# VHH binders against Profilin-1 (pfn-1): the designs that were tried, part 82

Target 1, 132 residues: Profilin-1 (pfn-1), of Caenorhabditis elegans (q9xw16)
Amino acid sequence: MSGWNAYIDTMTAAAPSIKRCAIVGAADGSVWARTEADNVFKASEEELKTFVALFNDVTQVPAKGADIEGVHYVVPRTEESLIFGKKENTGFFAVKTKSAVLIAVYEGPNEVAAQVRKAVESMQTYLNNAGY
Key: E = the ipSAE of ESMFold2; O = the ipSAE of OpenDDE; V2 = 0.75 times the mean of E and O plus 0.25 times the DockQ between their complexes.

## First folded at step 12 (VHH)

Design wc104 (from wb9 with A97T; framework vhh_6fv0_2; at its last look DockQ between E and O 0.91; V2 from the best seeds 0.76)
Fold by ESMFold2, look of step 13:
Structure wc104 (fold): chain B 132 residues (1-132), chain A 123 residues (1-123)
Amino acid sequence: as target 1 above (132 residues)
Amino acid sequence: QVQLQESGGGLVQPGGSLRLSCAASGFTFSTYDMYWVRQAPEKGLEWVSTISYSGSNTYYKDSVKGRFTVSRDNAKNTLYLQMNSLKPEDAAQYYCTKDYDILTGSFGEFDYRGQGTQVTVSS
């Protein structure tokens, strides 16, 4: 899935405070693309399978939190296709499309978090409209 | 009461240089990623460059890589764009913003962009 790397590049340019991100299969968490080189997104297949399954019932997620890259995040809110995780000045936004889950791990203040969410949701809309 | 004021545009010959400034007020500048965008007459908005809130990460549209440099001075609440080796294709109204959607090519719903600064490149 090397063609998916262009979407990773677009996300990091759109929200430069994203430290790592990935596009994974919504059914099984298989990695379609991820940040590489200086900031490798490193989550096991087992962790990603567990993570994408959270979208099967997002209402249960705030009670238990979420794990990404071996880091546990509190989840203060979810929507049908969005999970927000927070730990200190870092966090993640994950959104589900028809076929995929986009995961963006960021570092920065709350204002940056809002900019990251907008970028992730814009990509979600783009991929859904493109049939993914 | 967010305000952004672009300045530093002007007329240059091809190959010339300009340094654009964007003065920010009414918000905590140092906590936002910032964007430079441009618009030529009768054309849509075009993303030019992005810089992270700390200044640590910068990104550029392919056609300006190596010629333009974005920077920021958080102590002065100012964003900069150094434009070298200017080409006629760079002529446009340049805007800075904290709320730009690179995927849709539009300013955000609560857009606070300034009036822009005109860059003109004449042969």
Scores: ipSAE 0.516, ipTM 0.802, lowest interface PAE 2.0, mean pLDDT 90
Fold by ESMFold2-Fast, scan of step 12:
Structure wc104 (fold): chain B 132 residues (1-132), chain A 123 residues (1-123)
Amino acid sequence: as target 1 above (132 residues)
Amino acid sequence: QVQLQESGGGLVQPGGSLRLSCAASGFTFSTYDMYWVRQAPEKGLEWVSTISYSGSNTYYKDSVKGRFTVSRDNAKNTLYLQMNSLKPEDAAQYYCTKDYDILTGSFGEFDYRGQGTQVTVSS
């Protein structure tokens, strides 16, 4: 398969409480790789195009929230290259690199959320350093 | 403070089995994903296996898939690694931790690991 699937494998090994994740193009939301089978990341291309456009002005996101896989998440705040949301015991972290957006949907307590965030940010740093 | 105590290592012949244990205290074990990592003499840290906080998801280094099984008992604050069909390349000091970066091969901001348990595979 694609080389990008190796990064999906690394992300899920690094934070096994990730339920579903994807790496998509920052410009258009095109899927480069995603979790599959029982853990298939189900967002449509239209939804992903809308989602990656949120990174053009992250300051607007907390007022509107964000939709991933047809689920509306409350976004408490954003950082320059980070959008995260919460809905009950589930949440997501999304980070933008030079050419990609990584999205990880997880389920678990705050300690797990912190581990997922760390894994996503580590991958963001790795991909930026690799020129993506 | 965070404490991790590994045990169960020893000397086995190729093809043998060992069961490692990691007793955790000083944090809420049941709310953390956990890692097994190893370090052979003259080599760097190497990720071996990960298990989710609930025990539902497990992941393994390619070279140990089918031979090693990670599990946990949250009521006992204990993490396990069952190692079957051991090979000479598996000889290493084995550590458990809640804070390991697979991409960089390093422990997190605070190095939360125990003393480790030594696995030797020799004929």
Scores: ipSAE 0.696, ipTM 0.856, lowest interface PAE 1.0, mean pLDDT 90
Fold by OpenDDE, look of step 13:
Structure wc104 (fold): chain B 132 residues (1-132), chain A 123 residues (1-123)
Amino acid sequence: as target 1 above (132 residues)
Amino acid sequence: QVQLQESGGGLVQPGGSLRLSCAASGFTFSTYDMYWVRQAPEKGLEWVSTISYSGSNTYYKDSVKGRFTVSRDNAKNTLYLQMNSLKPEDAAQYYCTKDYDILTGSFGEFDYRGQGTQVTVSS
């Protein structure tokens, strides 16, 4: 296991309503770490390649939505380094760091979503400061 | 207005047990993940445990795994922390909150915690 698994553990502990999450390469969508066991992050390599490419022009993402783990999410809006989607009582937050994309899939009410966002953004800040 | 009130602390011998409670009001308790944090004398805040809004997922600091159990009763707006096999290093003021960053060891924009409850472990 790589040191990146520790960050996965931290994010899930920080926001326990995260069901699955992954850290992937921003350039190619390669998986650096992901939740496993009963909460395996299931996105394919091809899907992740497509997903991380969304950050090349986030302004277009709300029009078409985003797919993660074979699930299509509505993307209400985006920020420069943030893509988030919703589907019923589920959603995802994806943030881009210097070299990585952090993806967290969650389940719960909107209040929980806000907590998940904060956890993911906190990790984003941490990794950016660390040079990643 | 958000209100949290911790209770259940006390003095116990090493190996003893305590059950902490946190009464929540002023927000929809059942829709928030909740946290237990503690602050030992002359130390900073540290994360102890987190529980999902539904109670389905729980996480613990490594040093308390197997000894502490977090739970919640959403109908009663109450968070719990069962602490077994207490050690001297568990002595601290314990707080509950809905807003805590375990990476930075800090509360969010607002300090959503009560007065805390003191846990003392002494032989």
Scores: ipSAE 0.912, ipTM 0.949, lowest interface PAE 0.5, mean pLDDT 95
ESMFold2 (binder alone), look of step 13: mean pLDDT 81; pTM 0.819

Design wc110 (from wb9 with T28H; framework vhh_6fv0_2; at its last look DockQ between E and O 0.03; V2 from the best seeds 0.00; counts 0 for: pae E 8.0 > 2, placed apart)
Fold by ESMFold2, look of step 13:
Structure wc110 (fold): chain B 132 residues (1-132), chain A 123 residues (1-123)
Amino acid sequence: as target 1 above (132 residues)
Amino acid sequence: QVQLQESGGGLVQPGGSLRLSCAASGFHFSTYDMYWVRQAPEKGLEWVSTISYSGSNTYYKDSVKGRFTVSRDNAKNTLYLQMNSLKPEDAAQYYCAKDYDILTGSFGEFDYRGQGTQVTVSS
């Protein structure tokens, strides 16, 4: 819905290197909003359900990695509410709020990755403070 | 515990070469991007180079591109920096860092960095 799409626009404006992103329900991976058109976030419902469940025990994720949009990523580091995935020159940051998981897929060097992380963590804080 | 130990610095003439090494332990080295950073006297830390966890992608500060080559040997948990055509402005203490340290701005938290290795370029 259009309300959630504004948050997609805010994140992509804050970190232009984000190629695709989505806001999905933390309990079931249902898509609340995502990038569309030429930059469609293409993860399936089944994949997203599996992905958000990783936040049930983030300490186990580095050993097995994570899959998004059919791509397998190594996961060098997690925090209680953050999963960082890398595949060579691409990666993702995913953060959990009370009700949602924010996922941003990017491409580029370290400076790009840091900007992407800042953008998703800022939105995480905003949504948590708003009760989501 | 994370340990990083740099070596290979020294005194070299302008135009000379050095190869730095960084021995890593206490974490799963092959799943982390690694960085070289440097600090000249009374300057902040300056990013020099990054290498992806597999070694497939490398990135360089513009002023060192074409002169420096970063590499890694994941079987030996070792990061390298080959420095060619050294200039006086390259003189600094060089440190290696683990990926998350750079991205979080945690350079002020030295628990994840070694003592560094000094590179001096003079006549």
Scores: ipSAE 0.012, ipTM 0.310, lowest interface PAE 8.0, mean pLDDT 84
Fold by ESMFold2-Fast, scan of step 12:
Structure wc110 (fold): chain B 132 residues (1-132), chain A 123 residues (1-123)
Amino acid sequence: as target 1 above (132 residues)
Amino acid sequence: QVQLQESGGGLVQPGGSLRLSCAASGFHFSTYDMYWVRQAPEKGLEWVSTISYSGSNTYYKDSVKGRFTVSRDNAKNTLYLQMNSLKPEDAAQYYCAKDYDILTGSFGEFDYRGQGTQVTVSS
């Protein structure tokens, strides 16, 4: 098992309301690690390539939303290195590091959404400090 | 004001069992994922277990898997940790939290931490 799988395990332990998550390359959307089996992250290579390209200009994203695992999410606003979306009882947080994009799909109330965001941002800081 | 009050610690022999409780007030307990963390004398904080807001998803530190079980009763605003087959390495002050950073080993906000309950394991 790759070293990156340990960070997927850490993310799900840090925010157990995450249903599925992945760490992908910022340049091409290539999967470095993702949740598997019953929690498998089901995004195609083409979808992930399109998704990571959104970070080239996050200001355009709220007008069109974002697609993850074939699900279209409303993106109410973005921050420099953060895209988040909502659809009914589900949502996602995606953050960009120097060389990676972390994507976490969750389900739960607003308080849980805030905890998922904190976990994703903590991992972002950790990976940036590690040179990724 | 967020309040978390741990209880149920004590002295047990290796192989013994304890059930810890955490009584929560001052926030919407049923809408938060919750944590159990511990601190042994002269050591830093160490994550032990996490449970989702609904109770459907649980995660554990590798060294406690199969021995510890986390659960919650949202109607009673109470979090539990059932500890079986206790080992000397499990001796620590145990805390519950709604804000804990597993990567840094630290509580996020001061008022989201309880006083803890002490677990001692000795023959």
Scores: ipSAE 0.689, ipTM 0.847, lowest interface PAE 1.1, mean pLDDT 90
Fold by OpenDDE, look of step 13:
Structure wc110 (fold): chain B 132 residues (1-132), chain A 123 residues (1-123)
Amino acid sequence: as target 1 above (132 residues)
Amino acid sequence: QVQLQESGGGLVQPGGSLRLSCAASGFHFSTYDMYWVRQAPEKGLEWVSTISYSGSNTYYKDSVKGRFTVSRDNAKNTLYLQMNSLKPEDAAQYYCAKDYDILTGSFGEFDYRGQGTQVTVSS
């Protein structure tokens, strides 16, 4: 276990409606840390490689959606360093830092989604300030 | 108008127990994750516990794990914090919130918290 696990724990504590989350390398999608035990983040290496590449041109993502853990999500819109998707009562928020992509998969109503976003963006800001 | 009202605080001896309540109104309580936060004298805000909107997931500060239990009754719009085996270092003003950033230690832009309830643990 690396020090990155602490950030996973912080995000899940900050937004307990997060079901699974991961911190991966922005360049190659390599997993630095992820939720485990009963809530294992299950995205494959190939899937994550494809996913992080979406940040190369986020403007195209809404047209095609995004896949995480074998699940296809509708992406209503994107921001420069933010991709989020929805599927029924689930969704994900993915944010890009200087060197990483944070991915949080959540379950719950829209109000919870907003809380999850804030938690992920807060971590994004923290890591960016730390140089990551 | 979002309103949160904490209660249940008081004076207890070390090893004692208290049960805090937080009455929520003015928002759809059952659709929000909720937080307990405390502030001891001359200290900053400190995260204590978080519970998911459904109550299915709970998280705790390490120092309170095994002693504190967060729960909620969505039908009553009420958040709870059962505090057992209280220690002097648990003495603080306790707040419930629907908007708290653990990383920054802030209640967010709109400061959605109650007036707090005081917990005192005699030494």
Scores: ipSAE 0.901, ipTM 0.942, lowest interface PAE 0.5, mean pLDDT 95
ESMFold2 (binder alone), look of step 13: mean pLDDT 81; pTM 0.817

Design wc121 (from wb9 with S54P; framework vhh_6fv0_2; at its last look DockQ between E and O 0.89; V2 from the best seeds 0.00; counts 0 for: pae E 2.2 > 2)
Fold by ESMFold2, look of step 13:
Structure wc121 (fold): chain B 132 residues (1-132), chain A 123 residues (1-123)
Amino acid sequence: as target 1 above (132 residues)
Amino acid sequence: QVQLQESGGGLVQPGGSLRLSCAASGFTFSTYDMYWVRQAPEKGLEWVSTISYPGSNTYYKDSVKGRFTVSRDNAKNTLYLQMNSLKPEDAAQYYCAKDYDILTGSFGEFDYRGQGTQVTVSS
């Protein structure tokens, strides 16, 4: 592996409708890797700390929604290790591994959202199997 | 039901060019990201290229960057792969797909890929 950025590259190639994504620490939201340059993932340190803490009690998230990159998303549903946020034709999938949270922000119809979810969950499984 | 049909393969010399086409039917082509995948004899599946649903984002395996160009025409429900500067290493059966997992190197549960089109590179 060439580093955490290789995982970002794999995610964007696997689901090209991902506009921005990041791998952050599950405990504190610290950025391990993210999309850069013209597609920079722009979430603040404070925002990411709040975001990853949503996984401490996913049952409260649908009532509150979630904020990422200064954008508020409705959260129609959660699963034990997955939060899906939606706003108009954009959305995010976030999944938690043992040590990390993977966040992918996409744009596109429901068919694309399903492809993004599959890519994110495949990476979640890969990182969990690798001990992360 | 989903149908994908690849065409445009053939025999070409090293350094030559081919343009592959993939005709899609049975699903709303314009709302899916699409993939090109290849398989050489007695080898596993190898991801080649990915293109987003409107065609604006493209990605390539390192060994084909700069030589291959993926594109799509959503009005014609057709996916394309322009292959230039072909090398013997590019010889394979080429498939288009709407379900492919780059991380596991496998098609989705229903394996909706087409039958493929053969690319042969020889002098």
Scores: ipSAE 0.484, ipTM 0.791, lowest interface PAE 2.2, mean pLDDT 89
Fold by OpenDDE, look of step 13:
Structure wc121 (fold): chain B 132 residues (1-132), chain A 123 residues (1-123)
Amino acid sequence: as target 1 above (132 residues)
Amino acid sequence: QVQLQESGGGLVQPGGSLRLSCAASGFTFSTYDMYWVRQAPEKGLEWVSTISYPGSNTYYKDSVKGRFTVSRDNAKNTLYLQMNSLKPEDAAQYYCAKDYDILTGSFGEFDYRGQGTQVTVSS
């Protein structure tokens, strides 16, 4: 197991309503770690390459939405290092660190979404402080 | 106003069992992930277990895996922690929370937790 798998385990424990999540390279979308077994993160390499590129100009993302795992999400708004989307009772949070993008797909109401966001942002802060 | 009230703690011998409860009010309990955390004497807060909304996923600290079981009754707005095969190192004040950061070991901005319930394990 990659050392990055530990961060996946931490994220899922921190916000158990996360269904799937991944840590990918910010430059190319390469997968560093992801949920596996019953909760395999299924985004393709090509999709992830496209997704991480969204962070080059987040201001345009709300107009076109974002795709993860073949699912199209509405993106209400973005922040400099944060893209989040919604679709019915599901959504995702994606945050950018110095070298990585953390993606968490969740299921649940807004209350759960808020918890997921905090967990992902906490990991973002942790990794940034660690130089990643 | 958010209120959490832990109960069920007590003194048990090593190998004994306890069942903790957390009564929640002031928020829609059933729509939140919930946490158990503990603080042993002269130690910091540590994460023990998390359960998802509405209760399908559970996670545990490695040291309690196989011994502790988290569950919830959403109809009763109650969180539970069944603790079996208790060890002296499990002795701590146990708290439930809806807002806890396992990375920083904090209860969040508003410190939503109860008074806690004391678990003592001694022969």
Scores: ipSAE 0.887, ipTM 0.936, lowest interface PAE 0.5, mean pLDDT 95
Fold by ESMFold2-Fast, scan of step 12:
Structure wc121 (fold): chain B 132 residues (1-132), chain A 123 residues (1-123)
Amino acid sequence: as target 1 above (132 residues)
Amino acid sequence: QVQLQESGGGLVQPGGSLRLSCAASGFTFSTYDMYWVRQAPEKGLEWVSTISYPGSNTYYKDSVKGRFTVSRDNAKNTLYLQMNSLKPEDAAQYYCAKDYDILTGSFGEFDYRGQGTQVTVSS
């Protein structure tokens, strides 16, 4: 969606240690907006469809892990509407809103991971309040 | 104890330059993304710039792009904002922060606020 790039810009300004991010449809994983060029979010349509389906039962995800951009992440636990994973110095946070899933891939230490999580959760709240 | 100490503000003419500094202590500065925010008289907090923990990624408010440059020296635990081509609209109290929510325009729940440094642009 043309307007959705503004939210990508806001997320990257809020947590500049985000390397790549996307906003996708919760029902099918269709991309609404993503980082591009040198920071292109590389996940395929089929991978995103599989990923958003994980939100149908987040309690099963820690046993299987999650794949984003062809990288397998260990998911230590989940919370309602939140899936996150870590792999050495990289990780992701993904949150579900009423109609979207926000995915942010970052690189950095635990302090940065906490800032990325805060930015993603703040955007989740904002979009839910806006009816998305 | 977390402390952020801003300095470098002052009075300049339109088109002038100032360099702001933020000295950080009480936390591992080199592992945090950092923010510059400002507040003009009788107005709310306004995000100005963000820099990633290693310094490789920077972002700016549209109205300051090309005029302001954020940088950091992790060995000195210091954040900088070089301000060129200053306009009357840039006059504000400037703050650095490690906990700032761009969407709500507010500092985080722990209130990691510096005392700020005043920038005045006379015309």
Scores: ipSAE 0.690, ipTM 0.853, lowest interface PAE 1.1, mean pLDDT 90
ESMFold2 (binder alone), look of step 13: mean pLDDT 78; pTM 0.793

Design wc133 (from wb9 with S54T; framework vhh_6fv0_2; at its last look DockQ between E and O 0.94; V2 from the best seeds 0.80)
Fold by ESMFold2-Fast, scan of step 12:
Structure wc133 (fold): chain B 132 residues (1-132), chain A 123 residues (1-123)
Amino acid sequence: as target 1 above (132 residues)
Amino acid sequence: QVQLQESGGGLVQPGGSLRLSCAASGFTFSTYDMYWVRQAPEKGLEWVSTISYTGSNTYYKDSVKGRFTVSRDNAKNTLYLQMNSLKPEDAAQYYCAKDYDILTGSFGEFDYRGQGTQVTVSS
């Protein structure tokens, strides 16, 4: 029995401007949990496998950008365990933990983007401390 | 310069209702997701509800679902919490916040909370 959906619920409550999010395996991009129904996270298994591999060498990402849910995002810069991007009216934050990658797609102004980043980084710290 | 002023608390009997208000000033209220948080005597901070900056998305603590409704009026810079079917367990000091970490149960780096409004439920 997995309680991973509870982390998705906590994340969306922490930053309700997140439109879709998922927790995936860092090694293979396998989905552990995601938002469902009208806000279903739509990335394919192949896309997620490609996306999590970006964390093996984040220095290459700004030159190429990143694809999530079939949308190509401009990635302005990366940090050791953080990739984020922008595309028109949307954006994403993705963080790597010991065993997982947490991806959040949001829509909103810069103030909301800052709240989403804080929520994603808080969850990253929580999961790392929980051994994930 | 950020100011949050809660009001509407009071003493009610179990099953009663209260409507809390939070008047915001000193920041662009309409661009922030907002939180309702409570603290009962001798307990830590508990997240109660969140509302997106447009009001379109709302989330609730499991124990208040179906009883509490969060809403906002961006033209008036005001956040609301309608509390119905109040239980003794709901008695607490209620705060609104624009920077709250649900996972740590704490206000953000800068304390943007108001002074709070006291809710007492007597049996």
Scores: ipSAE 0.649, ipTM 0.836, lowest interface PAE 1.3, mean pLDDT 89
Fold by OpenDDE, look of step 14:
Structure wc133 (fold): chain B 132 residues (1-132), chain A 123 residues (1-123)
Amino acid sequence: as target 1 above (132 residues)
Amino acid sequence: QVQLQESGGGLVQPGGSLRLSCAASGFTFSTYDMYWVRQAPEKGLEWVSTISYTGSNTYYKDSVKGRFTVSRDNAKNTLYLQMNSLKPEDAAQYYCAKDYDILTGSFGEFDYRGQGTQVTVSS
């Protein structure tokens, strides 16, 4: 699990407007790695379990929104392996790989959000190609 | 049209310092995270540093940590890279970018970067 920290570091370096991020198991929401210290990802185990389950039927998520770290986000739309939400000048991108869910919480304008999305999707592609 | 213009490169001795600048235009500079990337002779593109759109978060390649400092002046649409304690292995063409994938080492579809500025480190 410690090896996953490298991917956290890579995502934050790739998109420095990411405030917090985590890599969790797609099956149960178990935390494999997350940002620490001043940028600690704070989502609870129960919350993450609920969150990853959203990917079982993403079509229902826009009607309900999504909660991360006790914050409720509006979800404008979803894709099969992508859930993203917004709240004021903050938001999140969550992508599903073969075995994991990557969650990145960011702050900034739409231009920055686009950069964050690209970084998270790039990591998604990388991990999928690696079999994860 | 997006334009990036790097400057400040030159020839320095090992242990010397340079300050690179990147003048941005054609886009809202203050709303983009920015990157420094370099390419040494006969080598591929290499990520050097990233800075958030506000400048509040900075990240560095391990080999330049403690020696390089990225900063920005959004009022001037300018990105900076202060390079101290330069080493021969830092010699490269340095580029600034608003679209770079550090995982793939690519500038993306439109290759938004400047012409670069040459940094040479030699005794």
Scores: ipSAE 0.912, ipTM 0.949, lowest interface PAE 0.5, mean pLDDT 95
Fold by ESMFold2, look of step 14:
Structure wc133 (fold): chain B 132 residues (1-132), chain A 123 residues (1-123)
Amino acid sequence: as target 1 above (132 residues)
Amino acid sequence: QVQLQESGGGLVQPGGSLRLSCAASGFTFSTYDMYWVRQAPEKGLEWVSTISYTGSNTYYKDSVKGRFTVSRDNAKNTLYLQMNSLKPEDAAQYYCAKDYDILTGSFGEFDYRGQGTQVTVSS
């Protein structure tokens, strides 16, 4: 209903193999909302500031990978507003909107990863249309 | 050939229970998250419940929490919805789906869902 936490709840319900996720400010990585309690999204604000800056030039990211929650991911592909990271049977999708970056960390096979990507991109479109 | 087939619907009194089943074939059921969605006459699609591919994570629409339980048996390629304490507002055609977008209220690009099973709550 209200607040940024409702978007976190919607993401986890839409893609239940998401283990943790967050919505952070695109300019500075400040946390607007995140999964909490038993599934705390553990990235520091300093790490998130570095992470969101990757969107300034996504073409450089595959060469160096990406770090989130203290975990280093290989980045096999990027698109203008999307970074996909992979490590073993886990991964993340991150998308940039006008004001924010949505980060979803998941675990599962490629079929689940495709479901997670669709959910994340749907939320990206929704937030952009809402002016965020 | 993806196939999903719902069953277990019927007419029940308020406060009664029904157990819906969804038989899956034509894909590796155990590698997909699954969804229950419903549609009442002249209304849009409404998300009901979601379950992760292992069954370890479940989510419910607020109005059904505590009354409905989603589960799956990956060995039998079957998804279930146990519905207790049924109310008139639960009456709808119930679908299981391999893909559903909660934000837009629509099935995925290929619209993989079953034919549905009718739940009626009356008298």
Scores: ipSAE 0.595, ipTM 0.826, lowest interface PAE 1.6, mean pLDDT 90
ESMFold2, look of step 13: ipSAE 0.561; ipTM 0.812
ESMFold2 (binder alone), look of step 13: mean pLDDT 79; pTM 0.802
OpenDDE, look of step 13: ipSAE 0.909; ipTM 0.948
ESMFold2 (binder alone), look of step 14: mean pLDDT 82; pTM 0.819
OpenDDE, second read of step 14: ipSAE 0.909; ipTM 0.948

